# Designs tried in a protein design chat: VHH binders against UDP-N-acetylglucosamine transferase subunit ALG13 (ALG13). Part 14

Target 1, 122 residues: UDP-N-acetylglucosamine transferase subunit ALG13 (ALG13), of Homo sapiens (Human) (q9np73r231to352)
Amino acid sequence: LFRKLTAKDASCLFRAISEQLFCSQVHHLEIRKACVSYMRENQQTFESYVEGSFEKYLERLGDPKESAGQLEIRALSLIYNRDFILYRFPGKPPTYVTDNGYEDKILLCYSSSGHYDSVYSK
Key: E = the ipSAE of ESMFold2; O = the ipSAE of OpenDDE; V2 = 0.75 times the mean of E and O plus 0.25 times the DockQ between their complexes.

## First folded at step 11 (VHH; framework vhh_h_nbbcii10_fgla)

Design s1 (from r3 with S34E; at its last look DockQ between E and O 0.90; V2 from the best seeds 0.00; counts 0 for: pae E 2.8 > 2)
Fold by OpenDDE, look of step 11:
Structure s1 (fold): chain B 122 residues (1-122), chain A 127 residues (1-127)
Amino acid sequence: as target 1 above (122 residues)
Amino acid sequence: QVQLVESGGGLVQPGGSLRLSCAASGFRFSYPYEWALGWFRQAPGQGLEAVAAISTSGGSTYYADSVKGRFTISRDNSKNTLYLQMNSLRAEDTAVYYCAAVEWYSGDLYPSHYDYWGQGTLVTVSS
């Protein structure tokens, strides 16, 4: 396994996922938009997990300067038919974050202060 | 932003009981969110030591040997609050107690794995 660093900004999750899906981080905005759209279309699935106004939440999520996290990972798993595996600490086993039964996997690592990087297997 | 605020500390006699609370904001305990929460303490002149930890999703709990059978860690997802029930308190339990949180982790008793910390609440066990 090796870690490929992503830029330390609010789009790091979508950059890392872009890297995993397309071998390039350039699609992070597209992936963010897809996430927002999917969550909006499936409001009944996600709104109970959001505090306050769901539409305001999505409005914020649409801003490239806003960070994303756990809820978006679960949405993106369904969008791209990939299950997420998350590495949290060196030497510790990863967590299978989603279990939707998808054969394809997305491997990420999460570091302090909410930063995501892409992980590649050898 | 993530915030943790401890309360419930105070003076208690040996053998007494006390319940600490940690009110969390900026994140949710409830499904589907994955967090681990922990209690740590620092006695006067001592280093930081783990007391207990709990997963917000799986409910797994971890205890330091020194508090097993006497302390109970629990959480109320509806209140987004972490608790530490302390029974049979001893003088050596005197310390500032901190609550801590870590995202995307099932929890353990290593302080270095926790990213968010409260300000602490003082517990004094004395006759």
Scores: ipSAE 0.802, ipTM 0.907, lowest interface PAE 0.6, mean pLDDT 95
Fold by ESMFold2, look of step 11:
Structure s1 (fold): chain B 122 residues (1-122), chain A 127 residues (1-127)
Amino acid sequence: as target 1 above (122 residues)
Amino acid sequence: QVQLVESGGGLVQPGGSLRLSCAASGFRFSYPYEWALGWFRQAPGQGLEAVAAISTSGGSTYYADSVKGRFTISRDNSKNTLYLQMNSLRAEDTAVYYCAAVEWYSGDLYPSHYDYWGQGTLVTVSS
C-alpha cells in the first residue's frame, strides 16, 4: 500500500479525509465544520466520552490550529457513510476503527507524530 | 499531555511477588478509544526487552516467553491504570520496568512501535 501525504498541520485528519473523498485536500475546513456541527447536533451520542464541558470541546475542535482524533473519526464515519480502516505499521493488520456496516471505506495511516495520511492500493 | 507514571517497584526475594502500576493521563483506555499498552524492561547494560502488552478494545494480551505463566498484565479502566502482577520472581527479572502506550494499534512486543513511555520503576530481585 502507498500513502498520499497531507500537509503537516493540525488539520491533517481532515485533509486526509478530504483527499480520500475528493482526491484533494482543499475541503478540510468544510469537513471540520461538518464534524463540529454533527457532534453538536448529536450531543447525547458523544458527550460522555469528552472530559469537561462538551461545548468548550466543540469550540476547541472548530479551531483549525487544534488537532482532531479518535472521537472525530467516529463522527465522520456517520457523516460520510464510510467505515474507517487505519494502518499503523508496515506488514501489520490494520485497525477496523468503525463497524457501522457501510460498504464504502476511508483508508488512513497514522504515524507517531500524530499525523494522518490517506492510503491507497495500487 | 499523555503521561504514564509507574509505581510499585522495590526489593524482593527470589520466588516473591510484586505488582506494578502505571497511572495514565491524557487519554482513556476504554471504548471508544483504540490504544495498546505494554510493559518493557531494561536490565543493567542491556537494551529494552518486551515483557507484556494488552490492547484496550480487543482484550488481546501478549507475553514474552520468559515471563509466561509468571506475569499477568491487566488494566482497570475506571482507574485508567495498567498493572503487571509478577509472581515467582527470579534474579534475571531485575530491571527498570517501563510502561508504554501506542495509539491506533492492537499491541505487540516491539518497543519501537510504542509512542509514549514512563520514567520507569526499579525492580530488584535479590537475597
Scores: ipSAE 0.343, ipTM 0.688, lowest interface PAE 2.8, mean pLDDT 87
ESMFold2 (binder alone), look of step 11: mean pLDDT 81; pTM 0.843

Design s2 (from r3 with S34Q; at its last look DockQ between E and O 0.68; V2 from the best seeds 0.00; counts 0 for: pae E 6.2 > 2)
Fold by ESMFold2, look of step 11:
Structure s2 (fold): chain B 122 residues (1-122), chain A 127 residues (1-127)
Amino acid sequence: as target 1 above (122 residues)
Amino acid sequence: QVQLVESGGGLVQPGGSLRLSCAASGFRFSYPYQWALGWFRQAPGQGLEAVAAISTSGGSTYYADSVKGRFTISRDNSKNTLYLQMNSLRAEDTAVYYCAAVEWYSGDLYPSHYDYWGQGTLVTVSS
């Protein structure tokens, strides 16, 4: 497998997803906004996973300086109809982050420092 | 910020029972496929030894051979708490017990695969 590096910033998840979906990291802000909008419109699906105010969570998530992770991946799987596969350790099987039954996949790797990069099969 | 806090250690006689708890904060156990958890221990003068692990969904459990049939790992996702029920305790179970967690992994008995660790709780098995 081939890893494409993302900028080491708070938007690395959305950059990796933008690269995987559109072959360019440039759309990371639009993907973040879509994620926030979807979660807001589907509050009943996501609010139980958030401690405290759900609206405050979404306001923070909309800031490009804020990191994102597990809940955002679940939302993005539903938005783009793709299941997420995540690699952590060489030689070990990847983890299915989502299992919604979609034919298409997004492949990411995840470091112990919390950084996401896009992964391609050659 | 992820935090794990163990409790429930103490002095117990051989053959006795003890239940350890690990309270988690800064993340929720209830997310599917996200967090696996484990118990590890360090006996006096020894290295770190795996005790038990439980998968992200709670569907798979793993035990060291030395504790199989005596110890039970479980998780209560609604209370964000991991447990270790220890029965038929022996002197060789004396150790500091650590709770550990890893994100985006199914879990196993390899300590190097766990990213977050508690401070430990001492269990002493002695007459």
Scores: ipSAE 0.082, ipTM 0.463, lowest interface PAE 6.2, mean pLDDT 83
Fold by OpenDDE, look of step 11:
Structure s2 (fold): chain B 122 residues (1-122), chain A 127 residues (1-127)
Amino acid sequence: as target 1 above (122 residues)
Amino acid sequence: QVQLVESGGGLVQPGGSLRLSCAASGFRFSYPYQWALGWFRQAPGQGLEAVAAISTSGGSTYYADSVKGRFTISRDNSKNTLYLQMNSLRAEDTAVYYCAAVEWYSGDLYPSHYDYWGQGTLVTVSS
């Protein structure tokens, strides 16, 4: 396993996922938009997990300067038919964050302060 | 922003009981979110030591040997609050108690694994 660093900005999750899906981080904005759209179309699935206005939440999520996290990972798993595996600490086993039964996997590592990087297997 | 605020500390006699609370904001305990929450303490002149930890997902709990059977860590998802029930308190339990949180983790008793910390609440056990 090796870690490929992503830029330390609010788009790091989508950059890392872009890297995993397309071997390039350039699609992070597209992936963010897809996430927002999917969550909006499936409001009944996600709105109960959001505090306050769901539409305001999605409006914020649409801003490239806003960070994303756990809820978006679960949405993106369904969007791209991939289950997420997350490495949290060196030497510790990863966590299977989603368990939707998908054969394809997305491997990420999460570091302190909410930063995501891409992980590649050898 | 993530915030943790402890309360419930105070003076208690040996053998007494006390319940600490940690009000969490900026994140949620409830499904589907995954966090680990913990209690740590620092006695006067001592280093930080783990007391207990709990996973918000699986509900797994961890305890330091020194508090097993006497302390109970629990959470209320509806209140987004972490608790530490302390029974049979001893003088050596005197410390500032901190609550802590870590995202995407099942939890353990290592302080270095926790990213968010409260300001602490003082517990004094004395006759």
Scores: ipSAE 0.825, ipTM 0.918, lowest interface PAE 0.6, mean pLDDT 95
ESMFold2 (binder alone), look of step 11: mean pLDDT 82; pTM 0.839

Design s3 (from r3 with S34L Y110E; at its last look DockQ between E and O 0.91; V2 from the best seeds 0.00; counts 0 for: pae E 2.6 > 2)
Fold by OpenDDE, look of step 11:
Parts: sequence; C-alpha cells; structure tokens
Structure s3 (fold): chain B 122 residues (1-122), chain A 127 residues (1-127)
Amino acid sequence: as target 1 above (122 residues)
Amino acid sequence: QVQLVESGGGLVQPGGSLRLSCAASGFRFSYPYLWALGWFRQAPGQGLEAVAAISTSGGSTYYADSVKGRFTISRDNSKNTLYLQMNSLRAEDTAVYYCAAVEWYSGDLEPSHYDYWGQGTLVTVSS
C-alpha cells in the first residue's frame, strides 16, 4: 500500500475519490455535484442523518469551500457502486466503511486534521 | 466544531460509586456515523492513563485492567452523551478524567489515537 497525497483543501474528500475513480483529482467538483444531486434525489434516505434543514445542508455541501465527510462517503458509495475502505492509523487494520456488496473498492486514508488521501495497493 | 464537556466529578469515599458524563457536540453518535469515544485519566504526578473506550459502530468496549469489572462505559445516542459508571472506587482512582473522541476508528486504549478532548473533571476518592 502507498498513499498518494491529495491537495489540502475543503475538497480533499472529493479529490481523493476522483483520484481513485479516474486517476486524477481534477473531477472533484463533478463528484461533489453528483453527490449533492444524489442526496437531494434520495432525501428520504439521508435527511434523518442531518440536523436542521436538509436543503440548507445540501446548499452548503455544494460549496467547494465546504468539507464533506461520513454521510457523503455513504452516498458516493451508492453513486459509484464502490465500497469504501478507510485507513486511519499506520499498522492498524482499515475500516470497511460501507458494506453494500460492491466488488470495486475505494481506498482512502484519513488524518487527524480531517484530511483525506488516496490509497493504492501495490 | 467538535466539543466535549465532562461533568459528574467530585469527592467520594472508597467503595463508593460515581457516574461521569461527557456531553458531545459537533458530531453525532448515532448510526451511521462512525466514531470511537473514550475515557482517560491523569492522577497527580502521573501520566495519562486509558480507562475505557467504546465504538459507536457495533458497541465494542475496551477497558483497562485496572478498572475492568468496576467501571462501565456507555453512551446515549439520543442525548449524544458518553458515560462512565464507576463502582467500587479506590483511592488510586483519584484523577482528572477526560473524555476523548476519534473519527473513523473503532477505538482502542491509545491516547494518541484520539483527536478531541474535553477539559476534564476531577474525581477524588478519599475517606
């Protein structure tokens, strides 16, 4: 396994996922938009996990300057038919974040600063 | 932002009981969110010691040998609050108790794995 560094900004999750899907971080905005649209179309699935206005939540999520996290990962798993595996600490086993039965996997690592990077298997 | 606020500390006699609370904000315990929550303590003149930890996913618990069978870690998702029930308290349990949290982790008893910490609450066990 090796870690490929992602730009350190609020779009790091989407950048890391872009890297995993397309071998490039350049699609982060498209992935963010897809995530917002999917969550909006499936409000009944996600709204209970959000405090306050779901629409306002999505409005904020649409801003490239806003960070994303656990809820978006679960949405993105369904969008791209990939299950997420997340590495948190060196030498510790990863967490299988989603278990939707998808053969394809997205591997990420998460740092204490709230940053996501892409992980590749050798 | 994530915030942890401990309460419930105080003076208690040996053999007594006490329940600590940790009110969490800025994140949720409830499914589907994955966090680990823990209690740590620091006695006067000593280093930070792990007490107990719990995963929000699956509810796995971990205890230090020194408190196993006497302390119980639990959570109330509806209140977003972590608890530490302390029974059969001993003088050596005297310490400042800290609540801690880490995202995307099932939890363990390693302090360095926890990113968010409360201000602590003092527990004094004395006759």
Scores: ipSAE 0.829, ipTM 0.917, lowest interface PAE 0.6, mean pLDDT 95
Fold by ESMFold2, look of step 11:
Structure s3 (fold): chain B 122 residues (1-122), chain A 127 residues (1-127)
Amino acid sequence: as target 1 above (122 residues)
Amino acid sequence: QVQLVESGGGLVQPGGSLRLSCAASGFRFSYPYLWALGWFRQAPGQGLEAVAAISTSGGSTYYADSVKGRFTISRDNSKNTLYLQMNSLRAEDTAVYYCAAVEWYSGDLEPSHYDYWGQGTLVTVSS
């Protein structure tokens, strides 16, 4: 497998997803906004997984300097009808992060620094 | 910020039991979050040895052969705490025990795969 590097900033998850969906990392802000909007409109689905105020969580998530992670991946799977597969260690099986039954996948890898990159199987 | 704090170490006689605790903060130990937690130990003059590991979501557990049947790893999501129940203790179990964690992984017994480590708690099994 081959990895396409993303900028090492707080938007790296959204950049990796933009790369997989649109072959370009430039749409990361739009993807972040879509994630926030979806979670807000589906508060009953996500609120129990968030400690403290859900609205404050979403306000922080909307800031492009704030990192995103595991809960956002689950929302993005539903938004874009893609299941997520994540690689961490060479030679170990990947994690099927979501299993919503979608035909199309988004492939990511995750490093110990909290960084996400896009992965290509070809 | 992920933080792991071990407790419960001490002096125990051979054949005795002891329960170690690892209080975790900075992450949620429940669905939908994927983490693995583990216990590792280092005896005097020895290298780091894996003891046990558990995934946070699937309940998968892993044990070193040297502790199978004697030690049990478990977790309490409501207290965000990992446990190691140690029964039938032996002199060779004397060590500093460390709690460790790794994100996006189901767990194994390789210490290099774990990113976050506690400070350790000493267990002494006396003759």
Scores: ipSAE 0.365, ipTM 0.659, lowest interface PAE 2.6, mean pLDDT 86
ESMFold2 (binder alone), look of step 11: mean pLDDT 80; pTM 0.828

Design s4 (from r3 with Y33W W35Y; at its last look DockQ between E and O 0.09; V2 from the best seeds 0.00; counts 0 for: pae E 11.1 > 2, placed apart)
Fold by OpenDDE, look of step 11:
Structure s4 (fold): chain B 122 residues (1-122), chain A 127 residues (1-127)
Amino acid sequence: as target 1 above (122 residues)
Amino acid sequence: QVQLVESGGGLVQPGGSLRLSCAASGFRFSYPWSYALGWFRQAPGQGLEAVAAISTSGGSTYYADSVKGRFTISRDNSKNTLYLQMNSLRAEDTAVYYCAAVEWYSGDLYPSHYDYWGQGTLVTVSS
């Protein structure tokens, strides 16, 4: 396994996922938009997990300067039919964060600073 | 944003009991959120040490040897609150107790693994 570094900004999750899906980080904005659209179309699934206004949450999520996290990973798993595996600490086994029964996987690592990187198997 | 607020600290006599609470906001203990929660403490002039930890998924618990059999960590998902039941308290349990959380992890007793921390609540065990 090895990490491929992602730019350290608020779009790191979407960049890392872009890397996993397309072998390039350039699609991060497209993936962010897809996430927002999907969550909006499936409001009844996600709104109960958001504090305050769901629409305001989505408006913020649409901003490339806003970070994303667990809820978006849940959504993105469903969007791209891929289950997420997350490496949290060196030497520790990864966590299967989603279990939707998808054959294809997305491998990420998460640091204490809230940063996501892509992980590749050798 | 994640917030952790401890409460329940105070003065208690040796052999007494106390229950600490940690109210969490910014995330939920239930699905789809994935966290581990922990209690840590720092005695006067001492370093930070682990007390107990619990996973929000699966309910696995971990205890420091010094508190096993006396302390119990638990959670109430409906209240989004973490608890530490402390029985048979000793003078050596005197410390500021901190609530902590780590994202995307099942939990352990390493403070360095935890991302979010409360302000702490003081527990004083004295006759």
Scores: ipSAE 0.797, ipTM 0.903, lowest interface PAE 0.6, mean pLDDT 95
Fold by ESMFold2, look of step 11:
Structure s4 (fold): chain B 122 residues (1-122), chain A 127 residues (1-127)
Amino acid sequence: as target 1 above (122 residues)
Amino acid sequence: QVQLVESGGGLVQPGGSLRLSCAASGFRFSYPWSYALGWFRQAPGQGLEAVAAISTSGGSTYYADSVKGRFTISRDNSKNTLYLQMNSLRAEDTAVYYCAAVEWYSGDLYPSHYDYWGQGTLVTVSS
């Protein structure tokens, strides 16, 4: 396996996804905005997983300085018709973060520092 | 209100078998959203230990080394129930067993990845 490094900032999840989908990290803000819009349009689907105000959660998520996580990965899987595979632990097998039955995958690793990078197999 | 309730625990002799069940209420394991499910246990005076996990599709199963070949995780989506068949039980299997669920993991053996937990069922393996 090969890591493709992303900029070390709060947008690293979206940068890694941009790199895998478009071969460039440049679209990370567009992907973040799409995630927010999708979750807002599908509030009934996502709001039960959020403690407190769902709209305030989405306002926070829309800020490029805010990190993203597991719920956003669920939304992104549905948006881009890709299932997510996550390498979290060196020497351990990866896990499917989503299992929506999509043929295409997005491969990520998640470091102990909370950073996401793209992963490619040899 | 999402609830998970374990049952089927009890006292059993070494070499015996038990089948644990975990029933969900307030949601379904498979529709409209899919859940990966797991069994975890805590022996007296010890930390939480992973036992087994099963993917949202049911196509992948994962086991701790200590239970491989003896325990079988399965799910029945029509009954909204997760199972753990425990065979060839040993004294070290004595623990409170917990059912856990998370919507979008394919299953792994790390407890902090799971969002919903049951209250546990006690299994005691003793002569």
Scores: ipSAE 0.000, ipTM 0.146, lowest interface PAE 11.1, mean pLDDT 80
ESMFold2 (binder alone), look of step 11: mean pLDDT 82; pTM 0.837

Design s5 (from r3 with S34T L37M T56G; at its last look DockQ between E and O 0.25; V2 from the best seeds 0.00; counts 0 for: pae E 8.7 > 2)
Fold by OpenDDE, look of step 11:
Structure s5 (fold): chain B 122 residues (1-122), chain A 127 residues (1-127)
Amino acid sequence: as target 1 above (122 residues)
Amino acid sequence: QVQLVESGGGLVQPGGSLRLSCAASGFRFSYPYTWAMGWFRQAPGQGLEAVAAISGSGGSTYYADSVKGRFTISRDNSKNTLYLQMNSLRAEDTAVYYCAAVEWYSGDLYPSHYDYWGQGTLVTVSS
């Protein structure tokens, strides 16, 4: 396994996922938009997990300067039919974050301070 | 932003009991979120040591050997609160107790694996 570093900004999750899906980080804005749209279309599924106004949450999520996290990973799993595996600490087994039964996997590394990187198998 | 606030500390006699609480905000305990929680403590003049940890689901718990059988870690997802029930307290349990949290992890007894910490609550066991 090796980690491919992503830019350390609020879009790191979407960059890392873009890398995993397309072998390029260039699609991070598209993926963010897809996430927002999907969550909006499936409000009944996600709104109970959000504090306050769901629409305001989505408006914030649409801003490339805003970070994303656990709920978005759940949504993105469903959007792209991929289950997420997250490596948290060196030498420790990864966490199988989603279990939707998808054959294809997205491998990420989560670091302190909320940063995501892409992980590839050798 | 993530915040952890401990409470419940105080003075207790040896053999007594105390229940600590950690109120978490800025994140949710409940599904689908994954957060491991832990209790750590620092005695006067000593280093930080692990006390107990609990996985996100609550299905796994971990205890330091020094507190096994006496302390119980638990979490109430509906209240977003972590607890530490301390029974049969001893003088050596005197310390500042800290609540800690880490996401995307099942939890363990390593302080370095936790990213968020409370301000601590003092527990003094003395006759």
Scores: ipSAE 0.837, ipTM 0.920, lowest interface PAE 0.6, mean pLDDT 96
Fold by ESMFold2, look of step 11:
Structure s5 (fold): chain B 122 residues (1-122), chain A 127 residues (1-127)
Amino acid sequence: as target 1 above (122 residues)
Amino acid sequence: QVQLVESGGGLVQPGGSLRLSCAASGFRFSYPYTWAMGWFRQAPGQGLEAVAAISGSGGSTYYADSVKGRFTISRDNSKNTLYLQMNSLRAEDTAVYYCAAVEWYSGDLYPSHYDYWGQGTLVTVSS
């Protein structure tokens, strides 16, 4: 397996996803906006995972300086029909962050510093 | 620093019930309900085995085949507490039971995937 580094910023999750879907990090803002729009359209699916105002959460998530995490990964799995597999620990099996039954996968590496990179097999 | 403290173990007769609790504290992230948790056990002379796991929201649960239908995992996120209801207990359920937790994961039955562990609570099932 090969790690492809993403830019070190709060949008790194979306950059890693853009890299895996489109072979380029450039679409990270579009992917972030799609995530926000999907979650807003499907509020009943996601609202219970968010403490406080769901709309305020989405407004903050739309800011490219805001970090993203597990809830956004769950939404992105549904948007792109791919399950997310996360490599966190050297020498350990990867973990399924989502298990929606999709044949296609997105492979990510997650560091202890909270940074996501894209992962490829040879 | 995450701390996990188990309680509720003890001596019980076969066929009896116990409820284990695990009090959790020190979660680093404020992202809602990102901590998967689980119960693992070690019987005398045996290795560590999985019992049950639950996602941060409580929406996904996992059980070892040996306890399916007898044990129920649950959590109360307002108290940061994990529970294991153990019914129809058998002698082979005798073990030290450990609470475990991990971030950024929906949970599973692989102990190596869990980062934080409690000290354990002893459950003894005998006449």
Scores: ipSAE 0.012, ipTM 0.242, lowest interface PAE 8.7, mean pLDDT 81
ESMFold2 (binder alone), look of step 11: mean pLDDT 84; pTM 0.868

Design s6 (from r3 with S34M W35Y; at its last look DockQ between E and O 0.27; V2 from the best seeds 0.00; counts 0 for: pae E 9.0 > 2, unsure alone 63.9 < 65)
Fold by OpenDDE, look of step 11:
Structure s6 (fold): chain B 122 residues (1-122), chain A 127 residues (1-127)
Amino acid sequence: as target 1 above (122 residues)
Amino acid sequence: QVQLVESGGGLVQPGGSLRLSCAASGFRFSYPYMYALGWFRQAPGQGLEAVAAISTSGGSTYYADSVKGRFTISRDNSKNTLYLQMNSLRAEDTAVYYCAAVEWYSGDLYPSHYDYWGQGTLVTVSS
């Protein structure tokens, strides 16, 4: 396994996922938009997990300067039919974050600063 | 933003009981969110040591050997609150108790793995 560094900004999750899906981080805006759209179309699935206004949440999520996290990973798993495996600490086994039964996987590393990187198997 | 606020500390006699609470905000204990929550403590002149930890997904618990059988860690998802029930308290349990949280992890007893910390609450066990 090796870690491929992602730019350290609020779009790191979407950049890392872009890397995993397309071998490039350039699609992070597209993936963010897809996430927002999907969550909006499936409001009944996600709104109960959001504090306050769901629409305001989505408006913020649409901003490239806003960080994304756990709820978006849940959505993105469903969007791209991929289950997420997250490496949290060196030497520790990864966590299977989603379990939707998808054969394809997305491997990420999460650091204490809230940063996501892409992980590749050798 | 994530915040953890401890309460319930105070003075208690040896053999007594005390219940600590940690009110969490900025994140949820309930599904689908994944966190581990923990209690840590620092006695006067000592280093930080683990007390107990619990996963918000699955409910797995971990205890330091020094508190096994006496302390119980639990959580209430509806209140987004972590608890530490301390029974049979000893003088050696005197410390500032801290609540901590880590994202995307099942939990363990390593302080370095936890990212969010409360301000602490003092527990004094003395006759």
Scores: ipSAE 0.830, ipTM 0.915, lowest interface PAE 0.6, mean pLDDT 95
Fold by ESMFold2, look of step 11:
Structure s6 (fold): chain B 122 residues (1-122), chain A 127 residues (1-127)
Amino acid sequence: as target 1 above (122 residues)
Amino acid sequence: QVQLVESGGGLVQPGGSLRLSCAASGFRFSYPYMYALGWFRQAPGQGLEAVAAISTSGGSTYYADSVKGRFTISRDNSKNTLYLQMNSLRAEDTAVYYCAAVEWYSGDLYPSHYDYWGQGTLVTVSS
C-alpha cells in the first residue's frame, strides 16, 4: 500500500475522500456540505450519537476549520456507496469503520494526531 | 493538552473489591468527538493485556475472558470519567492498570488501536 498526503488542516478527512473519489483534493468543501446536508435530512439516524443540540453540531461541522470524525464517515459511506477501511498502526490490522456491504471501498490512514490521508494499493 | 488520569488503585485482599476511575481533561469523551474507552493492565514481568472496553455510546462492552463476571466497565460522560468496578479480586489481577481512549472507533481489546493513555494506577491483590 502507498499513502497520498492531504493538506494538514481540519478538512483532511474530506480532502482524502475527494482524492479517492475524484483523484483530486479540490472538492473537499462540496463533500463537507453534502455530509452536513445528508445528516440534517436524516437526523433520526445520527442524533443519538450527539449530546446536546444536533443543529449546533451541524453548524460546527459546516465550518471548514472544524474537524470531522467517525460519525461523518458513517454518513459519507451512505452518500457515496463506499465502505471505509482505516489503517491506524503499521503492522496491525485495519479497522472496518463502516460495513454497509458496498463493493467499493475508501482506504484511509489515521494518525494519532487526528490526521487522515488516502491509501492506495499499487 | 489531552490527559487521562487514573485513580483508585491500592492494596486489597483476595476476594475484595476496588473501583478504578479515569478522569479526562483537555477533551470530552462525547460531543463533538466521541471516544471509545478501555482498561488495560500490565502484570509484573509481563506484557500489556486488555481488560475491558466500552463503545462511544456505552451500548457495547467487551471483556477479557479472565475478568468476565467479575469486572464491570462503565462511563459517565457528564463527569468525563471512565470506571472499572473490580469484584472478587484474585492475586492474578495484580497489575498496573491503564485507561485508554480512541476517537469514534467501536472499541476493542487491542491496545494499539487506542491513541490516548494514562500513566497507570497500581492494584495489588495480596493477603
Scores: ipSAE 0.012, ipTM 0.249, lowest interface PAE 9.0, mean pLDDT 81
ESMFold2 (binder alone), look of step 11: mean pLDDT 79; pTM 0.812

